# Ledger of designs, part 12: VHH binders against Probable asparagine synthetase [glutamine-hydrolyzing] (asns)

Target 1, 187 residues: Probable asparagine synthetase [glutamine-hydrolyzing] (asns), of Dictyostelium discoideum (Social amoeba) (q54mb4r2to188)
Amino acid sequence: CGILAILNSLEEASKLRKKALSLSSRLRHRGPDWNGIYQSSDSILTHERLAIVGLENGAQPLLNEDETIALTVNGEIYNHEKLREDLVATGKHTFKTHSDCEPILHLYEDKGDDFVHMLDGDFAFVVYNKKANSFLAARDPIGVVPLYIGWHKDGSIWFSSEMKAIKDDCYKFQPFPPGHYFSSKTK

## First folded at step 6 (VHH)

Design t14 (from a3 with F106Y; framework vhh_enristomig)
Fold by ESMFold2-Fast, scan of step 6:
Parts: structure tokens; C-alpha cells; sequence
Structure t14 (fold): chain B 187 residues (1-187), chain A 119 residues (1-119)
């Protein structure tokens, strides 16, 4: 599975889409791949996975009820059942998938940046709110799931599961540190 | 307000043991992941161990088999049992409800508790 996210780009939307499709192809696995894309005027999230192992209801990026929040994620959330139970009890959310990771969408919507500490899992993700033009990226404290962050000269912030997808375009890049988060809101 | 207060540090000889405590208020330890970190003088902060809400535990390679993280939900307190202590374990130990902000120039780091391993 491959993650690529480019946030707050000055590139024209159709050109950004072509670039993201080209770069995400570097994340493809051997054999049939499934790719998904979510795009706004200045941001794009993609996910690559082996098509034969996934169901349509688990296709990424995952979307909230009104499709204003999108999530691209690798890993597993082990306490997802309890999170789901609590979110359903609020009466505010209708779950669309059986994905372990769907709670992340709803928690971001409800709590903004203050939810990552609630996650029991091995994960790396980027969640994006098109309406608020905000995003958050996070990696679990152990860091088994890879994630990289990059800075582009146009001011955009890039995230990818593999360095090879960002190294040629970003003037600065590094592994995303385990146990950390990055938010557009606090920058 | 979220508060975490570390205690239990002190001086021990190599091979000795110490039990650190972290008293939490303003949130429930059983509903969050909480970690122990340490920082030796002149060195970067190092992650030591994490316990998740479901009870799963993880350790840095340097402390595996020697340290044990645990919690007491009734007391809302986190513990780090340290055994077979070595000189390189000398550091100020901090507990933290993660995660940390990546690019913050403002990094509020609690008081911590000093562990000194010397003959």
C-alpha cells in the first residue's frame, strides 16, 4: 500500500492531478493495483493497494458523510470497535464502511487535532478537510509503518509512504518521526 | 487541564532497579496512549516505551527485557519498572500523552524525574 498527499499547492489543478498520478505509479505493487484519488483546487490525496485484497467499501481515500473530509492511511487501528461504538452513540455519524480506520475521519471532524492520542494502532495517515482547508498527518509511536514529509518551493507540504515519490520535487524531505503529528492549523 | 507528574527517580548502582510513577489528571490513562521518554544531558529526547488504551506495550530496543511499562487505572497512574540498570540509562525521564507536534519551536517538556546510575 502506497500513500501520496500534496497539500496547498500553487500548481494548476489538472497539472497537479497528472503529477500525482505519475508519482503514485511509483508506489504500485507487482500485479493488479487499485488506486484512489481525492482532489480539491489546491490539494490531492492518493492511495495505492493490491486490488484483489480489497473490497469497494474499503477503498481509499475514505470519505466522511458529506465527502468534505478525506483520509489516506496505512496500518491498523486495534481499538476501532470501541471508537466506533462511542462515535455511533453521539448520534452525529453514519458509518459508510467496515474499515478499521473510518473512525479517524469522524474523530477529526469532531475533535480537530486533539484525537491522535486516542488511537491504539500501527499507522501512518493524512486526513484532509476540504471545507476548512485543513489537514493533519500522524504516525504511530513505534514507527513500523513508513511515512515521509517533504517541503516544496511553492509552499506545499508533501507526504508519502516512500521517499522516492517526493525526493525529486521537494527541496527538503525527511522521515516523518514516530509519535508525532503535523497540522496545517498550528503552522 | 492535562497534567502529568513524574516521580520515583534517584541514584542507583549498576544492576539496580527503580520504579518510576507518572500521576495523570485531566484525562483517563485507560483511554489514551501514554509513553515514557528520556533525555540525557546534551542528547536528543529518546522514546523508551508506550502503553496503549487496550493494554498493548512497546519498548525501545535498548530497554527490551529490562523495563516494564504498566498502569493502574483506578489510580490513574502510569509506571515504569526498571531493572538491570546501566550507566547509559542515566537521564531525566518524562511521561507524555502523545502525540507531539512536528515543527513546534514551542515544546513544553514537563519536570521529569532524574535517574542516575553510578557506582
Amino acid sequence: as target 1 above (187 residues)
Amino acid sequence: EVQLLESGGGEVQPGGSLRLSCAASGFTVSSNYISWYRQAPGKQREWVSTIYSGGRTYYAESVKGRFTISRDNAKNTLYLQMSSLRAEDTAVYYCARGPYYLDSEYDYWGQGTLVTVKP
Scores: ipSAE 0.199, ipTM 0.574, lowest interface PAE 4.3, mean pLDDT 83

Design t15 (framework vhh_enristomig)
Fold by ESMFold2-Fast, scan of step 6:
Structure t15 (fold): chain B 187 residues (1-187), chain A 118 residues (1-118)
Amino acid sequence: as target 1 above (187 residues)
Amino acid sequence: EVQLLESGGGEVQPGGSLRLSCAASGFTVSSNYISWYRQAPGKQREWVSTIYSGGRTYYAESVKGRFTISRDNAKNTLYLQMSSLRAEDTAVYYCARGPYYLDSTDYWGQGTLVTVKP
């Protein structure tokens, strides 16, 4: 349910934050929702979900060790145990959560765009590296989890789990095609 | 550099079987997901089947129960076992490692032709 990401905006940071919070509220349907935010000077990632009880480190957006890479994701990664084992074996990473999606952060850091081919899951996500000023959005091969992409007149690129969060601001928007990824490296 | 090479196509009678192969290089089949697509004469390319890195499989409704996707990790090769073939299965079959860049259309190999006729 609750993904919104706005990348490479020319809007000043405080206005971008207010806009993202307002739009994220449209994704709330009932009950108290938990809202997580990760922001840089030109980009913002949010995640909306039902309140979590008893989770130690399940808050999204998920962050890597030095908090330079952030992930907002819906869905599940089924081969996460194998990915986690391989990442631990490198000696480079300390896992902070029990999330099956945390390997995405570390794989993006280590392998860049190529990691997406390694995932076995039903997912939609946006991962952002503020140090490299790079991002990647991806949707599973079958399209089980919804995701939309939008283009804004200021050159920013928007991603959302629901069309209603982007339809009024983007001049163009569409369902994100299953089995594809969008990278800040694409022209 | 990623390369996928399809083989195993040919002519077969209705109700027959064929096994297509897709030899992969430049990546490990067991660590990635791979899909089969096909393009019938005069039609758009359509998705047929996907196998995920963990072994889960999915099929298009039109081939479900007749086609089986599998892989041989030691040979780094993907297979599509086709049974109960019908005239409408006639197409060029492609394997492709997903996912693909949103704006890219250059991710298909040469393909292998399957012709089903009496």
Scores: ipSAE 0.038, ipTM 0.453, lowest interface PAE 6.8, mean pLDDT 81

Design t16 (framework vhh_enristomig)
Fold by ESMFold2-Fast, scan of step 6:
Structure t16 (fold): chain B 187 residues (1-187), chain A 118 residues (1-118)
Amino acid sequence: as target 1 above (187 residues)
Amino acid sequence: EVQLLESGGGEVQPGGSLRLSCAASGFTVSSNYISWYRQAPGKQREWVSTIYSGGRTYYAESVKGRFTISRDNAKNTLYLQMSSLRAEDTAVYYCARGPYYLEGTDYWGQGTLVTVKP
């Protein structure tokens, strides 16, 4: 029910973690069930969920095979079956979950930013590649799934499913516009 | 390279119809999702409609039931059939292979102007 991602922070890793956990807890509306966190030296992704229902909901952030790419996502990918078929046919990937969003990890790894045009769904997500030190955030063209973007004075870029996780720390913030993506490759 | 070129705009009276075209090159419309956006004078860009690679379509509430998005795979062209046009539909219409890069320029090409008067 909640996404938070802080990318390229100058803050000490332990302080960043405490901050992210505190902010992520504010995304819970009732009966918190903490699902996960993924962290590097300068970036952190979290996902809050009240309950896990079935294998298709796999624990987030989702990870690729060697755990160098992480995804925190809200929403649904409707063409996931075709995407999964094509990815399996390459022989390069082993799927670990039944999540309709898992193809995003493998597509980002294989195709880079251009993969976003292949998605058919209602979504908001942040995918992060720790090895390449790159990330991409995207929101579907209809905008049914909320996402906000914020800029911090230390140069970090923040993403959250709710404005309340961003507004107090970022000097500038706004709704992430529907039908857009943001990529660290080009800044 | 990847290119989208809009055409078909013009002047129409309220209640009239227009068919906009978006010619694609450098990629195939059947394997990508493509959207129509519009920008009215003095306003921000507004999403109008999307067609996904699988053929599923979505519309902004303001145009639902009046506009129809479609594509011709053989011609690699996207269309927006507009009917029951209103003065508030006056705008420059753009097509975009979604999603669009957030930190890109404000420039979307010339688009195609639709004017509903009188």
Scores: ipSAE 0.113, ipTM 0.506, lowest interface PAE 4.8, mean pLDDT 82

Design t17 (framework vhh_enristomig)
Fold by ESMFold2-Fast, scan of step 6:
Structure t17 (fold): chain B 187 residues (1-187), chain A 118 residues (1-118)
Amino acid sequence: as target 1 above (187 residues)
Amino acid sequence: EVQLLESGGGEVQPGGSLRLSCAASGFTVSSNYISWYRQAPGKQREWVSTIYSGGRTYYAESVKGRFTISRDNAKNTLYLQMSSLRAEDTAVYYCARGPYYLDSFDYWGQGTLVTVKP
């Protein structure tokens, strides 16, 4: 699976969409592909996978109840059952999918940046809140799942599962370090 | 405030054992993933071991089979049991609460020195 996220771009939304779709196509697997996209006026998240892989877990990007928070993720959250139980007990959330990663959406809504430490998994993700205009990117402590971060001259920040999707457009890029997070709220 | 306080370091001969402790305050160790790192003189900081909130443990290849990470939730304390120590294990050992902000660590302890020499 391939993920791409471009956050806080100054580019016109239609041009940003065209660029993201073009770049995201470089992450496609051989065979039938499933392309998911979530967009706001200044940010875009995409996900690429084989069409038959992960259908039972819901189409990505995953969305919260009112579709204001979107998640693009690769990996697995092993303690998802406990997280789901705790979130249901709050009475605030209705789960839409069987995805082990759906708790990330609800945790981000409830706790902002202060939940990544609760995740037992192998993961790389970007979660975006359109209403708050905030995002969080994180990679698991061991670095099992690839992720790259890039900085663009227009001030946008880019994330991708593969360096080839960002290296031509970002003036600086690097592997996202294992066990780290990057947040729009923490600068 | 979040605070981490390491202890248990000292001098030991090759093949010996030491138990390091990391006392945590301001957060709950069972709700976080916490790691041990070490830094030898003149070298970069090296990851040693991590324990996840759910109890899963991971180790750097250089220490696998010799070191054991654990926690006591009632005491809010993290441990690193070190056995079969080698000269190359000589370093200041730190515990750190993850996740870390990009290219930094949010919370580090003061460190505890381990010296392995004949």
Scores: ipSAE 0.222, ipTM 0.583, lowest interface PAE 3.7, mean pLDDT 84

Design t18 (framework vhh_enristomig)
Fold by ESMFold2-Fast, scan of step 6:
Structure t18 (fold): chain B 187 residues (1-187), chain A 118 residues (1-118)
Amino acid sequence: as target 1 above (187 residues)
Amino acid sequence: EVQLLESGGGEVQPGGSLRLSCAASGFTVSSNYISWYRQAPGKQREWVSTIYSGGRTYYAESVKGRFTISRDNAKNTLYLQMSSLRAEDTAVYYCARGPYYLESGDYWGQGTLVTVKP
């Protein structure tokens, strides 16, 4: 599966969408593919997967209840059942899918940046909150799932599962280090 | 206040064993994923092992079968049992509650030194 996220772009929204679709096509698997997109005025998240994968895990990007928070993720969260139980117990969240990654949306909403240490998994993800205009990207401590980060001249931050989706547009790019997170909030 | 204090290092002969400890305060080890890393002189930091909140463990290929990560929830302490030690295991060992913020740099504790002498 392919991940692409472009955050805080100065590019006009329709041009950003065309660019993201073009770049995401480089991440496609051969055969029947599905392309999911979530976009705001200055940010876009995409996910590419084979269409035959079950719908019980939800279509990506995954969305929270009011669709203001979006998640594009590759990997698995192994302690998802406990996280789900704890989140439901707060009375604040209704789960929409059986995805093991859906807790990430709700944890980001409730805890902001201070939740990634609670995850047991092999993962690489970008979660975006449109209302707060904030985002967080993270990669598991072992680096099982690939992720790259790139910086663009216009100040936008790019993330992708493959370097080929960002290398032509970013003036600087590198593998996203395992066991790290990056946040739109400086701390 | 989150604090991790490493101990248990020392000098050991090749083939020997050591148990490292990491005492946690300010958070519960059973609720977080925690890793051991090491850094040898003149080399980059290397991931060694991780234990997840659910108890699942992972190891670097270089230590698999020789090192065992574990925790004592009552003592809020993480351990790394090292056996069949080799000269290349010589390093300062650190424990870390992940994840680290990418822009913040490397905020590791003092670690505990393991020296495997020939």
Scores: ipSAE 0.169, ipTM 0.550, lowest interface PAE 4.0, mean pLDDT 83

Design t19 (framework vhh_enristomig)
Fold by ESMFold2-Fast, scan of step 6:
Parts: structure tokens; sequence; C-alpha cells
Structure t19 (fold): chain B 187 residues (1-187), chain A 118 residues (1-118)
């Protein structure tokens, strides 16, 4: 599975889309097609999925009810059943998939950055809120799932499951540290 | 506004016991990933124990079997029960929402000092 996210780019949306499509193709192991993309005026999230994996868990990027929040994720959330039960009990959310990662969308909407401390799992993800123009990237404490971060001269911040998607375009890049999260509030 | 306030430290003899508290405000202890860390004089900070939102607990090898992490949801407070204390347990103990650290932050509270001496 391939994750690519480019946040707060100064590039025109059409150029950003072409760039993301080109880079995401480098993350594919088989087949010519994408699982999905989500784009705003200055940001884009993609997810490339193996054909036989995750069909039952819904297509990514995952979206909240009004499609203002998008999530691209690799991994598993072990306490997802309890998180789902608690979210359903609030009466605020309608779940659209069986994905163990869908609670992340609703928690980010309800709790903001604080939600990350509620997660027990092995994961790497980027969640983006178009309405608030905010995002959060996180990687599990052990570093089981790969994630890289990069900075681009146009001011955008890049995240990818593989270094090869960002190394040629970012002036600075590194592995995303395990057990950390990056917030749009931290520049 | 999120706040974590440690207390309960003090002086104790080897083999003794002590209970540390971490009072949380601005978030719910039962729904968060919360840890205890410690820092001995002149040493780097080290992880001690974590309780996951679902109640699972984990311990550093050096304290396993001697320390117990727990919480009181009604009081929104985290505890660290320390038993069979050793001189090497002497440190300032910190409570933190973790292990998920905010990128670029290096903030820790005042902590609570534990001194193990004969």
Amino acid sequence: as target 1 above (187 residues)
Amino acid sequence: EVQLLESGGGEVQPGGSLRLSCAASGFTVSSNYISWYRQAPGKQREWVSTIYSGGRTYYAESVKGRFTISRDNAKNTLYLQMSSLRAEDTAVYYCARGPYYLWGTDYWGQGTLVTVKP
C-alpha cells in the first residue's frame, strides 16, 4: 500500500494533481490504477491499494459524512471497536465502512489533535480537514509502518510511505520518527 | 487546556513503597494513551510504563513486577504504585500523554521527585 500527501502547496491545483499522480505511480507494485485521491485547492491525499486487500474496509482516502475530512492510512487500530462504540453513543456520527481506521476521521473532527493519544495500533496516517485547513500525521510507537516527511521550496509539507516519492522534490526529508505526530499547528 | 500535574514523591528506604499521582484536566484519562517517565540526575529521560485507552498496560523491563500503573476514571487521575524500591529508582517522575509526542515539543511538567536512600 502507498500513501502520498502534499499539504499547503502554493502550486496551482491542476499542477499539484499532475505531480501527485506521477509520484503515486512510483508507489504501485502491480497494476496501473489508483485506489483514490482527495484534493482541495492547496492539498492532495492519495492512497494506492493492492487489488485483493482492504476491499471490505472501504476505499481510501476515507471521508467523513460531509467529505470535509479525509484520511489516508496504512496499518491497524487495535482498540477500534471501543472507539466506534463511544463515537456511536455520542449520536454525532454515521459510519460508512467497516474499516478499523474510520474512527480516526470522526475523532479528529470531534477532538482535534488530542485524539491521537486515544489510538492503540500499528499505523502511519495523514488526516486532513479541508474546512479548518488543518492536518495531522502520525506514526506508531514502534515504527512498524513506514512513513517519511519532506519539505518543499513552495512551502508545502509532504508525507509518503516511501522515500522515493519525495526525495527528488523536497529540499529536506527524513523518516518520520516513531511515536510522534506532526500537526499543522507545528510549522 | 490540557494539564498534567504529578505528586506523591518523597524519600523512602530501599525495599519500600510509594504511590505517585498524576491529576489530569482538559482531557479524559480513560480515553487516552498515558505514560510515566523518569529522569535520574545526569541521565537521559527513560520510559517507565504506559496504560492504553483500552486498559492494556506495559512496563520497562527494569520495573516489571515492581511497579503498577492504574487510573481512577472518576477522579481523572493516573497512578504509579511503586514497590520494592531500589537506589536506582531515584529520579524525577513525569506523567505524559504518550508515547505520541508532538513534533518539535520538548515540554515536560515539574514532575515529582522520588529519592530512595537508607
Scores: ipSAE 0.031, ipTM 0.448, lowest interface PAE 4.3, mean pLDDT 82

Design t20 (framework vhh_enristomig)
Fold by ESMFold2-Fast, scan of step 6:
Structure t20 (fold): chain B 187 residues (1-187), chain A 120 residues (1-120)
Amino acid sequence: as target 1 above (187 residues)
Amino acid sequence: EVQLLESGGGEVQPGGSLRLSCAASGFTVSSNYISWYRQAPGKQREWVSTIYSGGRTYYAESVKGRFTISRDNAKNTLYLQMSSLRAEDTAVYYCARGPYYLDSEGTDYWGQGTLVTVKP
């Protein structure tokens, strides 16, 4: 599985899409594969997976009810059942998938950045709100699931499961530190 | 104001034991997951151990069986009991409430940590 996210790019949407597809190809294994894409005027999220592994958990990027919030994620959320119960009880959400990670999507919508401390799991993800033009990326405290962050000279912020997808375009890049989150909304 | 303060480091001989403490303020340790990380001279920071709000614990392969993470909820303090210490355990040890904020330049915020030196 491969993740690529480019947020707040100054590049025209059609050119950004072409670049993201080209870069995403570097994350593919040979043989049958699936990829998903979610795009706005200045941002794009992709997810790659081999064959239909994880299809029962829903296609990625995962989307909220009105498709204004998108999530691309690798990992497992151990307390997902309790999170799902609480979200359903609010009356605001209907779950579309069996994914352990779908609660992330709905919690970001309801609570913003504060939701990250509610997660018990091994994960790396990027969640993006198209209407607000906001995003959040996070990696679990163990750091089992890989994630990298990169800075582009046009001011965009890049995230990928593999360094090779961002190293040629970003002037600065590093492993995303375990136990951290990066947000467009705060500081 | 959230604060984590490490203590208990020092010099110890190979095969020895040491207990690190992490005093938490501004939040409750029993309601959060908290981790120990370390950074050896000339190396990158690495994860050592995590305890989740429900008490589940995890360890890096390099320390499994030698280190034990625990907490005292009444004292709001996290511990790392280290035994069978090796020269390669020499590092500055940090505790971290998950997740920490990563600023727009990718700068990590970590406290001063506590230095553990293992040498004969």
Scores: ipSAE 0.057, ipTM 0.497, lowest interface PAE 4.6, mean pLDDT 81

Design t21 (framework vhh_enristomig)
Fold by ESMFold2-Fast, scan of step 6:
Structure t21 (fold): chain B 187 residues (1-187), chain A 120 residues (1-120)
Amino acid sequence: as target 1 above (187 residues)
Amino acid sequence: EVQLLESGGGEVQPGGSLRLSCAASGFTVSSNYISWYRQAPGKQREWVSTIYSGGRTYYAESVKGRFTISRDNAKNTLYLQMSSLRAEDTAVYYCARGPYYLEDSSTDYWGQGTLVTVKP
């Protein structure tokens, strides 16, 4: 599976989409692989996967109930059953998939950045709230799942599961450090 | 206000044992990833062990089978039980709350450290 996210770009939306789809193709061999995309006026999230893997877990990017929050993720959340039970008990959320990662969408909506401490898993993800124009990227404490961060001259921030998707366009890039999160907010 | 305070370090002979404590205030240990790191003289800081919010634990290969990370939720305290200590374990040990903010290091919370010296 391949992840690409470009946040807060000054590029025209149609050009951004074309670029993101082109770059996403580098993350996987072209062919019957499925590609998902979620886009706003200035941000885009993509996910590449094998067509036969994870269909029952829902298509990525995963979306919340009103489709204002999108998640692209690689990995596994081991305490997802407890998180789901607690979220259902609030009466505020309807789950659309059996994905162990869907709680991330609802927790981000309800708690903002503070939710990351609630996750037990091996993961790398980017979650984006179109309505609030906010995002958060995170990598598990041990760094089991790869993630890279890049900075673009237009001020956009890039995230990808592989360096090859960002190295040609970002003036600076590095491995995303384990146990960290990057937020569009300063708290 | 977030604070981490390590204690329990000291001098011990090879093969000995020590238990380090990390007292947390301003946040709840059971709701956070919390880790032990160490820094030996003249070396980079290295990760030792992490306990996840749900209780799952991980260890660096160099300490597997010898160190055990645990917590006491009622005391809001993290522990590192160290056994079969070696000269190579000599270091200042730090606890740290995670995950950390990447772009704002001021939100990273590290303790002051506690010195462990393994001397014959």
Scores: ipSAE 0.174, ipTM 0.561, lowest interface PAE 4.6, mean pLDDT 83

Design t22 (framework vhh_enristomig)
Fold by ESMFold2-Fast, scan of step 6:
Structure t22 (fold): chain B 187 residues (1-187), chain A 120 residues (1-120)
Amino acid sequence: as target 1 above (187 residues)
Amino acid sequence: EVQLLESGGGEVQPGGSLRLSCAASGFTVSSNYISWYRQAPGKQREWVSTIYSGGRTYYAESVKGRFTISRDNAKNTLYLQMSSLRAEDTAVYYCARGPYYLDWSETDYWGQGTLVTVKP
């Protein structure tokens, strides 16, 4: 599976979309695959996967109830059942998928950045709230799942599962450090 | 008000064992991941072990197989059981609640630390 996210771009929305689709194609595997896109005026999230894999799971990017929060993720959340039970008990959320990662959307909405400490898993993800114009990217403490971060001259921040999707456009890029999160609230 | 209080440090001979405790208040250890770090004289603070809200544990290679992290949710307390202690384990041990930050910043909630000295 392939992840690409471009946040806070100054590029015109249709050009950003064309660029993201082109770059996402570099993350595709041989054989049938499926891609998903979520876009606002200045940000875009994509997810690539083999069409035959994860057929019963929800399509990515995953969306919350009113589609203001989007998640693109690779990995597994091992404590998802307990997180789901607690979220359902609040009465605030209706789950739309069988994905173990859907709790991330609802926790980000309810708790903001603090939710990351509640996750037990092997993961790399970007979650984006277009209403608040905020995002958070995180990678598990061991770094089991790959993620890269890049900075673009227009001020946008890029995230990708593979360096090859960002290296040609970002003036600076590096592996996203294990056990860290990057929040749009930081600077 | 978030507070962390470490205890259980002391002097021990090489090959000995100690159990460190970290009493947490102002947050729930079962709902967060929480870590042990240590800092030896003249060295940077280094990560030792983490336990996730779901109970999964991770260890630095230098302590893997010798240290065990655990928690008591009812007491809201974190533990580090240390065995086969070596001179290089001598350090002040800190309990810390995440978060981590991209800029390699330390976690934002730290305890006062407890000293472990391994001496012959």
Scores: ipSAE 0.014, ipTM 0.314, lowest interface PAE 7.1, mean pLDDT 81

Design t23 (framework vhh_enristomig)
Fold by ESMFold2-Fast, scan of step 6:
Structure t23 (fold): chain B 187 residues (1-187), chain A 120 residues (1-120)
Amino acid sequence: as target 1 above (187 residues)
Amino acid sequence: EVQLLESGGGEVQPGGSLRLSCAASGFTVSSNYISWYRQAPGKQREWVSTIYSGGRTYYAESVKGRFTISRDNAKNTLYLQMSSLRAEDTAVYYCARGPYYLEYSSTDYWGQGTLVTVKP
């Protein structure tokens, strides 16, 4: 699977979309693939996967109830049953999928950046809130799931599962360190 | 009002044992991952061990097999059982909510530390 996210771009939305789709195609696995895309006026998230991978876990990017929060993720959240149980008990959320990663959407909405400390898993993800104009990228403490971060001359921040999707456009890029998260709130 | 308070440090001879405690308030240890770190004199702070909300544990290579991290959910308290202590384990021990690095965030929650001295 492949992740690409471009946040806070000054590029025209239609040009940004075309570029993101072209770049995310480089993340395709061998064989037939399905891709997903979520876009606002200045940000875009994509996910690439093999067509034969379980559709019952929901199409990515995953979306919250009103589709204002989107998540693109690789990996697994092992404590998802407890997280889901607690979220259902609040009465605030309706789950759309069986994905173990769906709680991330609702936790980000309810708790902001602090939710990352609640996760037990092997993951790399970007979650974006269009309504709040905020995002968070995170990588698990072990770092077995790859993630890269890049900075673009127009001020946008890029994230990808592979360096080859960002290296040609970002003036600076590096592996995203394990056990870290990057928040748009940090300015 | 997230707060972490360490206790249980002290002086011990090589080969001895100590159990450190970290009392948490403002959040529940069973729903978060929480770590032990230490800082030896003249050295940078280093990660020691983490327990995840689901119960999985991880250890730094230098302490693996000698230290055990655990929690008591009813007491909302984290523990570090240390055995076979060495002079090299002398350090101030801290507990912190989260993984070993949160470099891109200003939201690190650290306790004030407890001193462990391994002295012949």
Scores: ipSAE 0.015, ipTM 0.370, lowest interface PAE 6.1, mean pLDDT 81

Design t24 (framework vhh_enristomig)
Fold by ESMFold2-Fast, scan of step 6:
Structure t24 (fold): chain B 187 residues (1-187), chain A 117 residues (1-117)
Amino acid sequence: as target 1 above (187 residues)
Amino acid sequence: EVQLLESGGGEVQPGGSLRLSCAASGFTVSSNYISWYRQAPGKQREWVSTIYSGGRTYYAESVKGRFTISRDNAKNTLYLQMSSLRAEDTAVYYCARGPYYLEGDYWGQGTLVTVKP
């Protein structure tokens, strides 16, 4: 499984899509995979997942009810049951999947950047709100799940589960530090 | 509006200890992720440690067991207690409010730590 996200690109949307799909192919390393894609005029999120026969799971990127917020994630959220219960109690959200990561979509919508304090898990993710044109990337405090961040000369910010997907295009790149989040609001 | 002022750096012998301070203004340390980073001569900045709003702390593998991050919420100040210092700990140390590497209003001016015999 692989994550790739390119945020706030000045590149033409069709070229951005072509580039992202090409780079996502480098994240595939085991059997046939499906590419999930979510795209706006200036941003794209992809998720590469392994095909599992007989197992029906929610496709990534995961989407909120009106499909304005998308999430691409690797890992697990251990306190997801409590988060789901609290979100259901607000009456504001309809859950579409059984994914332990779906609460992230709704928490980002309701609480903005501060929601990341509420998570207990081993994870790396990028969540994007097309309507607000905002995003947040985060990696768990221990750094169990890999993530890399890169800066492109066109002003876009790149995130990937593998360095090889970003190193050729970004003028600066590094491992995303454990226990941190990167927000579009603070960049 | 947001300001971070580091202090406490200096020269120490290998195996020595040093405590760094970061005085914050314009935001509340108890409500934010706040981190220590360092930059050694000729290298890029690297993350050292973070403390979360709930008090949970995390460390880079290279400093785990030797460094301790803490805060004084009443003084709105962050600390980094460094022990068993090694030559490879020589760097300019920075504190940052936000959880990102980019320079900006959230970065302090830094404080130099030199470990030499």
Scores: ipSAE 0.006, ipTM 0.213, lowest interface PAE 9.5, mean pLDDT 79

